# Ledger of designs, part 32: VH-VL binders against Uncharacterized protein ycf53 (ycf53)

Target 1, 237 residues: Uncharacterized protein ycf53 (ycf53), of Cyanidium caldarium (Red alga) (o19887)
Amino acid sequence: MNRIRFISLILNLDSCDSNIQEYSRLAYVHDLNKLMDENFVSLLLIILKLAKNSKRLQPTYHNVYLFNLLKSYALSEIDGYVLGHFSRGFVNTLMHYKNAQYETLESLLSANNFFEANKFTQQILLELAGEQSKQRNWMYFTDVHSINHQSVSDLNHLWELYSQGNFGFSIQKRIWISVNKNWKKFWKKIGWINSNSKWLKYPGEFMWAVNAPPGHLPLFNQLRGVYVLEFIFDYYL
Below, E stands for the ipSAE of ESMFold2; O stands for the ipSAE of OpenDDE; V2 stands for 0.75 times the mean of E and O plus 0.25 times the DockQ between their complexes.

## First folded at step 15 (VH-VL; framework fv_amivantamab_arm2)

Design w6 (from q5 with heavy chain E104Y S105E; at its last look DockQ between E and O 0.74; V2 from the best seeds 0.00; counts 0 for: pae E 3.3 > 2, grease 19.7 > 18.9)
Fold by ESMFold2, look of step 15:
Structure w6 (fold): chain C 237 residues (1-237), chain A 120 residues (1-120), chain B 107 residues (1-107)
Amino acid sequence: as target 1 above (237 residues)
Amino acid sequence: QVQLVQSGAEVKKPGASVKVSCETSGYTFTSYGISWVRQAPGHGLEWMGWISAYFGDTNYAQKLQGRVTMTTDTSTSTAYMELRSLRSDDTAVYYCARDEWFGYEDFDYWGQGTLVTVSS
Amino acid sequence: DIQMTQSPSSVSASVGDRVTITCRASQGISSWLAWFQHKPGKAPKLLIYSASSLQSGVPSRFSGSGSGTDFTLTISSLQPEDFATYYCQQYNRYPLTFGQGTRLEIK
């Protein structure tokens, strides 16, 4: 990956290389350290600052991945500048999400800490559903009506972006529809029940990595009925 | 406030069946599962299986598969465990305990235990 | 099935002593381990979950540690009410399994 191509991809100006595996292969083969020196880092950070300030930069699967890859290089100039410019997180900064908790969620997702990201998602949903759901530590079926539509959409967007499109309620909905809304087939396809249709043991039998089945995360407890998740799929997504 | 109250002690002959009840109160019954655990004299605790109260889905310990049936009655907030083809080594105290799919605090509340004696 | 092995099988100790009980899993269970206290004629009582998290209402003299396959329960200063049998229990995978127990008795 040459410097012009890197700039084009992270700025979302290049429609090619949509496959996340292609980005991983390019980073491995090219070794981004060979592209980085203090002049290129300074130029990249100035360009990112200008793009952010123009409000034309939008997060995508690709530029989220490339930004995370850039951060993984331990270059003091990049770390310091990026933290100041994108202090609330790359996606949060670009999208101006209202809920401050989404900064914590993004931090967990960007670190591939899917276990904690899942736990935190459960807490966000409970808070959105109201005080009674929060105190009870689960959502009663009518509590879902109190959730802000945009909040669910924003939450889902973070999960999609940081999982290369593998996770999120939207992915789960797509799979649910693909099995004609059959709940048991859906649960099996996303890996919540095994081949004998038995529920997996939380948390140790679930997969907390991006290579889990499509739609595996975030988890939502189905043993209290399907109404809440069905409502999220039908109304909020 | 959460309470699990089990049925009384039973004496059975080999080959018979036993059905132990576990009546719950102080929480929303259909929002949790019930695990069953037993302890034979001189032995440790052994998990037998669990049941979801909402759907009635079960997961049994493989060694007991085919001999155990767990059920619920939502109208009385009661879980049941039936063990068939009893043997003398099924003599044990049988416990129910509250369980949940997302729980980090598995077995937070237990029934008082039910002694089942298989003799003769 | 994951086999849980406790050591020792029994301990004689005096009030005020520090006691350590170990538990070994036959395969990795991360931190998905609980400790229970069981007194004759009573139901088991949850002490520790997630290997090191203290259950509400349990005295702070109880602590747990470990990850992977090796875990410990420590009682920092024994009290008269602590003489009981202690069980570890994994909940990483079904079937859920318990250790064989450790009897803590008065020396």
Scores: ipSAE 0.424, ipTM 0.729, lowest interface PAE 3.3, mean pLDDT 84
Fold by OpenDDE, look of step 15:
Structure w6 (fold): chain C 237 residues (1-237), chain A 120 residues (1-120), chain B 107 residues (1-107)
Amino acid sequence: as target 1 above (237 residues)
Amino acid sequence: QVQLVQSGAEVKKPGASVKVSCETSGYTFTSYGISWVRQAPGHGLEWMGWISAYFGDTNYAQKLQGRVTMTTDTSTSTAYMELRSLRSDDTAVYYCARDEWFGYEDFDYWGQGTLVTVSS
Amino acid sequence: DIQMTQSPSSVSASVGDRVTITCRASQGISSWLAWFQHKPGKAPKLLIYSASSLQSGVPSRFSGSGSGTDFTLTISSLQPEDFATYYCQQYNRYPLTFGQGTRLEIK
């Protein structure tokens, strides 16, 4: 990975990121991690500060990854900067999300805790769908229409950003369309059923890491019907 | 209230087949799956497999692959378990149980059990 | 397959006693463990799910603890109706597997 290109992304000088394959994005990001040293971290922090101050910092896949990577160094200067400018989360701050639940979700995603992020996502959706769904701990497809469109969009955005475009409703929909909306083919492609078309056991047989197949997360209980996910695809994305 | 009612006891010869039914009521049948568990005399509980009532998708224990078939009838909210090529070691009490995929309410309700005796 | 091993295989106790049964998984199963009570001629009864969650209608004298590979079922004060065989079950991965059972009998 080219350090100069990464700097260009932070400064919104390069838009090539959108055309990179999902697997290539992950490889690209991982390669960048190998090039990191203390000097480069210091430089990146300066650039991040400049980008933030100029209001040019965008919540892109690479910027989200860079932010988390910088945080992982646990330097006092970084910690102080994060606490002062991104206490609610990187994406929440830049996107001006108002729902406190999204701060919690971002925290889970930022920690690569995809299992808990998935559970929390289901809870968020139930709450957004209304009191009846929440009480049942189960959302009917008819309840989906009660969810605010922006809420679903923001939820999807968080999943996409923290998975470098590997997870999220939009990714799932894209894959679903690519297999002519065949659910069985869809489930197989995203790894919810195995090669023998058998459902995986939740949760131990599912992958809760970024290296899972595209569209693997978030996970929905399809055994109660496909309509909830279908309506999310059709009406919110 | 949720209820699972199984068919009556069966006596079979080796090599024969048996089909046990599990009629459910008190809940939305297609919103859950059904697992089958058996207990041979003097032994513990053994999971046989499960079926999704909505899709009819199944997952069987490997040792029973090829001999067991689980099915559902949504019109009657009934699950069926067929075991073929019966052997003496298939003698057991067979149970059906409600089983949800996400595991938060798995095996919370059981049938009363069906004794299947395989004897020459 | 995940092997579940219970200890002890049998235990004799008196009414009022504190009883502890352990279950060990051959690999990590997080908290995806259930405890069942089984009496002769009856269907198994779910007592605990998610390692420590008490099933509705189950007396509070029953409790579960543990995570990963080691789990414990505790009966704080044994009652006459508690004499039965108890099973742990993992439902983290297929196939679902049970422990060999622990027979709790009257001393």
Scores: ipSAE 0.838, ipTM 0.930, lowest interface PAE 0.5, mean pLDDT 91
ESMFold2 (binder alone), look of step 15: mean pLDDT 91; pTM 0.924

## First folded at step 16 (VH-VL; framework fv_amivantamab_arm2)

Design x1 (from w5 with heavy chain S52I Y109H; at its last look DockQ between E and O 0.84; V2 from the best seeds 0.00; counts 0 for: pae E 2.1 > 2)
Fold by ESMFold2, look of step 16:
Structure x1 (fold): chain C 237 residues (1-237), chain A 120 residues (1-120), chain B 107 residues (1-107)
Amino acid sequence: as target 1 above (237 residues)
Amino acid sequence: QVQLVQSGAEVKKPGASVKVSCETSGYTFTSYGISWVRQAPGHGLEWMGWIIAYFGDTNYAQKLQGRVTMTTDTSTSTAYMELRSLRSDDTAVYYCARDEWFSESDFDHWGQGTLVTVSS
Amino acid sequence: DIQMTQSPSSVSASVGDRVTITCRASQGISSWLAWFQHKPGKAPKLLIYSASSLQSGVPSRFSGSGSGTDFTLTISSLQPEDFATYYCQQYNRYPLTFGQGTRLEIK
């Protein structure tokens, strides 16, 4: 991957009409080590600062992945830049999310800690649903009506971005619609039940990595019926 | 206050069936699953399977597949476990327990147990 | 099926003793292990979940440790009410399986 291409991807200037083109671009990112030296890092920091100051930089599958990959090179200039300009996390900083818990969620997602990210997502949803849901440790079906639309959208956005579009309620909704809203087909397709339609055992039989079936995460407990998840799909996404 | 109250002890002949009830109170019955666990005299605990109250979906231990049926009655908040073709080695105390799919602390509440004795 | 093997099968100890019970899984179960206390005529009682997390209302003299295949329940200072049989139970996958039990006899 050349340096001009990297700049285009991280600034979201590279037009893409196909998911195949999108995934092909990501396949070259692992060569990033050959691109990095002190001069290129300095250029990247200037470009990112200018793009952030313009407030036109938006998070995408590409630049979230690239930014997270840059952090893995442990350069002192990149680390200092992250602390100074993206201290709340890349997506949180660019989107100015209001819920402080989303900083923790982003930290977990950026570390590929999907197990803890999933648990924390459950906590966030309960707190958004109100004090009684939080104390009870599950939502009664009417509690979902109290959840703010934008809060669900923001939560979902983090999941989508840090999974390269593999996870999130929006991905689950798309799959649910693709099976004509048939819940058992949906659960099987996202990998919550096996081929014999038996529920998987939490947590050991679930996959806590980005290579899980599309829509596998975040988990949502189905013991209490489908109303809450259906409401999220229909009204908040 | 969560309570699981099971039916009383039973004595059965080999080849008969037994149906143990587990009446629940103090929580929303359709919000949880019910597992069944048994203990034969001188033996450890054995998980038999579970049922999701909301959907009626079940998962049975392979050893018991074909002989066990778990059901629920949501109008009375009661779970049932029926074991057919009883054998002497089915003599055990049978427990129901409340089950949570996404919990790291399963079986938070148990019934008092039901002794089923299978003898000639 | 994942076989759970407990050791010892029984132990006699005095009040105040430190007691250790071990549990070995036939394959890796990460930390997805629970410990139960079972007294005659009563239902089992959950003590420890996730290998080391203390259930609410359980005395702090109970502790758990381990991961993978080898797990330990420890009672730091045995009390008379701790007479019971103790079971480990894996919940890494179905079917759920229990150890054969360890009978704790207070001497």
Scores: ipSAE 0.580, ipTM 0.811, lowest interface PAE 1.8, mean pLDDT 85
Fold by OpenDDE, look of step 17:
Structure x1 (fold): chain C 237 residues (1-237), chain A 120 residues (1-120), chain B 107 residues (1-107)
Amino acid sequence: as target 1 above (237 residues)
Amino acid sequence: QVQLVQSGAEVKKPGASVKVSCETSGYTFTSYGISWVRQAPGHGLEWMGWIIAYFGDTNYAQKLQGRVTMTTDTSTSTAYMELRSLRSDDTAVYYCARDEWFSESDFDHWGQGTLVTVSS
Amino acid sequence: DIQMTQSPSSVSASVGDRVTITCRASQGISSWLAWFQHKPGKAPKLLIYSASSLQSGVPSRFSGSGSGTDFTLTISSLQPEDFATYYCQQYNRYPLTFGQGTRLEIK
């Protein structure tokens, strides 16, 4: 992917996310950062503004990355634009998420603070599951059905977008299915247990970065049973 | 309230085996793990390993690999630690402690300790 | 394995004194350090976790600080019941490892 293709994605003229392999996509996204110069940044900002105004801006992996990349330049013009038009977060603004907690989650994810994002995700789920779950600080598998379907979808969407398709419930489910729903194989593949089938030490041995194995995050306490995650996989995705 | 109650003191000869029990109450046993820690006389604390009650999965300290076996009985909410091929340097007070995988804090509750003496 | 080194090995202090114990890790362990108090004939007691978080029920005179490789346990005003051996523990990665301990004795 080059600059032209990047622009086409912003304008929703091309959908290549599905055609790019997961690992190559991540590597390629990082390489795009090296292609940025002041002129191109200015152009991208203009294009972003136009796309936003024309209602053509979509929350894609590339657009999320671009938005964060633009923010990283800390230019007054960009900051002003972001504050004025995306104060709630890029995805939250475009998707019109109603839960205010998702703004906080997006903030954490956009900052690549996956550790805190993971913790906060657990809190969100407890709250969505109901007051009883929240009070006991523990979700039963029977509580999963109390969660609004759209809420789980939105939560998953944030994780996927800010991980460039590397994290999220849907990614986990796909991997789970790929190993014939064998939990042990699943845990090994997503890196919750090592090659010797030993559980990693939370939190230090877990990878809280986008370079973690696909499906590595969000983390669920499987030691209390697998049914919560299973139910999420089966009923919400 | 959370309680961990260990079995009584043991005296063993070199080469023998010892099995220490840790009976738990006051919480859902299968929702946590159990870590074992020992202290030899005049020495500090040494982590031996831990077991996940729900799955039975274990992780032992390398020093003890092959000699230690940790098990659980979910029906009685009891954890067991067996140490084989005992030698004099295994003389220590052995502790069980509640351990949670998905937590920033562990070892919040301990057993009272079990003295194991290995002497000829 | 991550080696934990405490300093000092022993310290004599009086009631009311401010006591500081240090713990150094052989490699970075972020904030995943705990402090334990251990008295003879008793089980170890968790005092601090995540380097600076006070365990429930532990007096506020205990505090922890540090990150990376250097950590500190502080007792702001020593009480008679605080005379014991203190251990730091890293739980950044397996195997879990303890410092050699610091014995706090009455002066």
Scores: ipSAE 0.861, ipTM 0.950, lowest interface PAE 0.5, mean pLDDT 92
ESMFold2 (binder alone), look of step 16: mean pLDDT 92; pTM 0.920
OpenDDE, look of step 16: ipSAE 0.836; ipTM 0.936
ESMFold2, look of step 17: ipSAE 0.553; ipTM 0.799
ESMFold2 (binder alone), look of step 17: mean pLDDT 91; pTM 0.919

Design x2 (from w5 with heavy chain S103A; at its last look DockQ between E and O 0.82; V2 from the best seeds 0.72)
Fold by ESMFold2, look of step 16:
Structure x2 (fold): chain C 237 residues (1-237), chain A 120 residues (1-120), chain B 107 residues (1-107)
Amino acid sequence: as target 1 above (237 residues)
Amino acid sequence: QVQLVQSGAEVKKPGASVKVSCETSGYTFTSYGISWVRQAPGHGLEWMGWISAYFGDTNYAQKLQGRVTMTTDTSTSTAYMELRSLRSDDTAVYYCARDEWFAESDFDYWGQGTLVTVSS
Amino acid sequence: DIQMTQSPSSVSASVGDRVTITCRASQGISSWLAWFQHKPGKAPKLLIYSASSLQSGVPSRFSGSGSGTDFTLTISSLQPEDFATYYCQQYNRYPLTFGQGTRLEIK
């Protein structure tokens, strides 16, 4: 991979308007160790700071991945300086999310801690649905109407970005539509039920890594009915 | 106050069936599942299977597949477990326990147990 | 199926003693293990979930540790009401399986 191409990808300057192009960009990005030396990493971090200050930089799952990779190569003094400009998290800093809990969620996702990120997503949704939902530790089906549209969109955005496009409600919605909104086919395709149509055992039979089936995470309890997830798909995404 | 109250003890002959009830109160019945666990005399605990109250979906222990049926009645908030073709080694105390697919803690509330004795 | 093996099968102890019970899984179960207390004529009672998380209402003298295949339940200062049989139970996958039990008796 050419260094000019890398700069273009991390700044989101490259044209990427098709699924096939995204696939190719993602594959290309996964083999970056050959490009990195400390001088190039330092240059990229300075470029990112300047792009952030201009407020033109938009997070993508490519540049989220690249930013996390850059952190692993940064010098101590540059690491402190540039990471200080993204102290609230790369995505949260660029998007200025209002809910402070999204900083914690981003931290968990950026560390590939999908188990804790999933648990924290459940907690966020319950708190957004109201005190009653939080206290009982599950959402009654009508509680979903109280959740702010933007809050769900922001949650989904974090999941998409930190899973290289593999996770999130939006990915789940696309798969759900692809099986003609058939719930059993959907659950099987995203790996929530096995080939015998039996529900997997939470938490141990689920996959807590990016190589899980597309749409596998975040989990959403279907054994209280499909209404809440259906509403999220239809009205919040 | 979550409570699970089971039906009384039963004595059965080999080849018969038994149906144990588990009446629940103090929570929204359709929002949780019910697992059934048994303990034969001198033995440990054995998980038999699980049923979702909302969908009626089940997952039975392989050993019992074909002999067990779990059902629910949402109008009475009651779960049932029927074990058919009884054998002497089915003599046990049968427990229902509240279960949740989406939580790290299972079996937070248990019924008092139902002794089923299978003897000729 | 995942076999759960407890040791010892029984232990005699006095009030105030520290007691340790171990549980071994036949394959890795991460942290997806619970501990139950079972007294004669009573239903089992959940003590510990996720290997080390204390269930609400359970005294802090109970603690759990371990991950993977080897797990431990510890009672730091035994009380009269703690004499019971203790079971570990894995919930990493179906079917859910229990250890054979450890009987804790008065010495």
Scores: ipSAE 0.598, ipTM 0.818, lowest interface PAE 1.8, mean pLDDT 85
Fold by OpenDDE, look of step 16:
Structure x2 (fold): chain C 237 residues (1-237), chain A 120 residues (1-120), chain B 107 residues (1-107)
Amino acid sequence: as target 1 above (237 residues)
Amino acid sequence: QVQLVQSGAEVKKPGASVKVSCETSGYTFTSYGISWVRQAPGHGLEWMGWISAYFGDTNYAQKLQGRVTMTTDTSTSTAYMELRSLRSDDTAVYYCARDEWFAESDFDYWGQGTLVTVSS
Amino acid sequence: DIQMTQSPSSVSASVGDRVTITCRASQGISSWLAWFQHKPGKAPKLLIYSASSLQSGVPSRFSGSGSGTDFTLTISSLQPEDFATYYCQQYNRYPLTFGQGTRLEIK
């Protein structure tokens, strides 16, 4: 990949979203990192501004990554632009999410604070499931159906985008299906149990970084039963 | 109210086995796990292992591997801890405690303890 | 395994005194540390979880602080019922491990 190719992706001449093949996505990220220098950063900012202004900017894996990468340079011009145009978060702004909790979640995800993002995700789901679930601090599978589909989809989307397709309910479901919906195999595949089929200790033995196994996050308390997550897989995705 | 009630004191000979019960009430048994902790005379607290009430999955302390078996009976909301090949150094008060795996707070409720004495 | 080391092993104090007990982990455990009170013939009692969160029903004179490897339990004003043995516990990783205990005695 060259700089021109990358620019074309930003302008959505090509897409890099949840539907692209995994190797293509990873290759893109790898190539982008090789292309980065101060001059290119400046150019990318200009292009990002133009894409935003023309309403062509979309929340894709590469754009989310680009946005976070640009922020990491801590340039005043970038910071000013972010504060002025994406104060609610990159994805929240573009998708016009109305739930303020999603801004908080995106903030945590954008900061690679996956541990807090995971906790907050559970809280969001409890609240969405209803007051009884919130008060109980636990969802029954019979409560899950009360959550609207868009809310779950949006949660999943945020996790996927900020993990470059590594985390999220959809990723988990895909893996779950790939092992014929065998929970033991699933848990082992996503790294919730070790090779000896022993549960990891929450939270210290879990990986709270993007280099965790696919589907590793978000984490659910499966030891209370699999029905909640199963329901999410079956009815929301 | 949450309660954990353990079985009574036991006196065993070396080489024998002991099975301690922990009957729970006041909460959904299968929503939590149970950890077992013991204290030998003159020593501190020692974690023995835990069990998921729902799945029955266990994790034992390495030093007890092969000698300890934890089980649950969901119909009676009771957890069991069996320790085999008893030795004198197994003499201790054994505790069960409610243990939430996916939580930032564990061991919030305990049984009253069961004294197990191993002597020839 | 993560070793937990408490200090001191024993402490003598009087009613009204400020008492501080420390716990050190052999490796970082973030904030996943609990403090327990244990009296003879009774079950251990959870006092503090997540290093600094007070368990419901526990008097406010108890407080916990610290993160990483060094932790502290403080009793601001010792009461007669506080004389007991105190244990720190890490629950960050299996196996769960306790400190050796700190015996708080009457001076």
Scores: ipSAE 0.783, ipTM 0.901, lowest interface PAE 0.6, mean pLDDT 91
ESMFold2 (binder alone), look of step 16: mean pLDDT 92; pTM 0.931

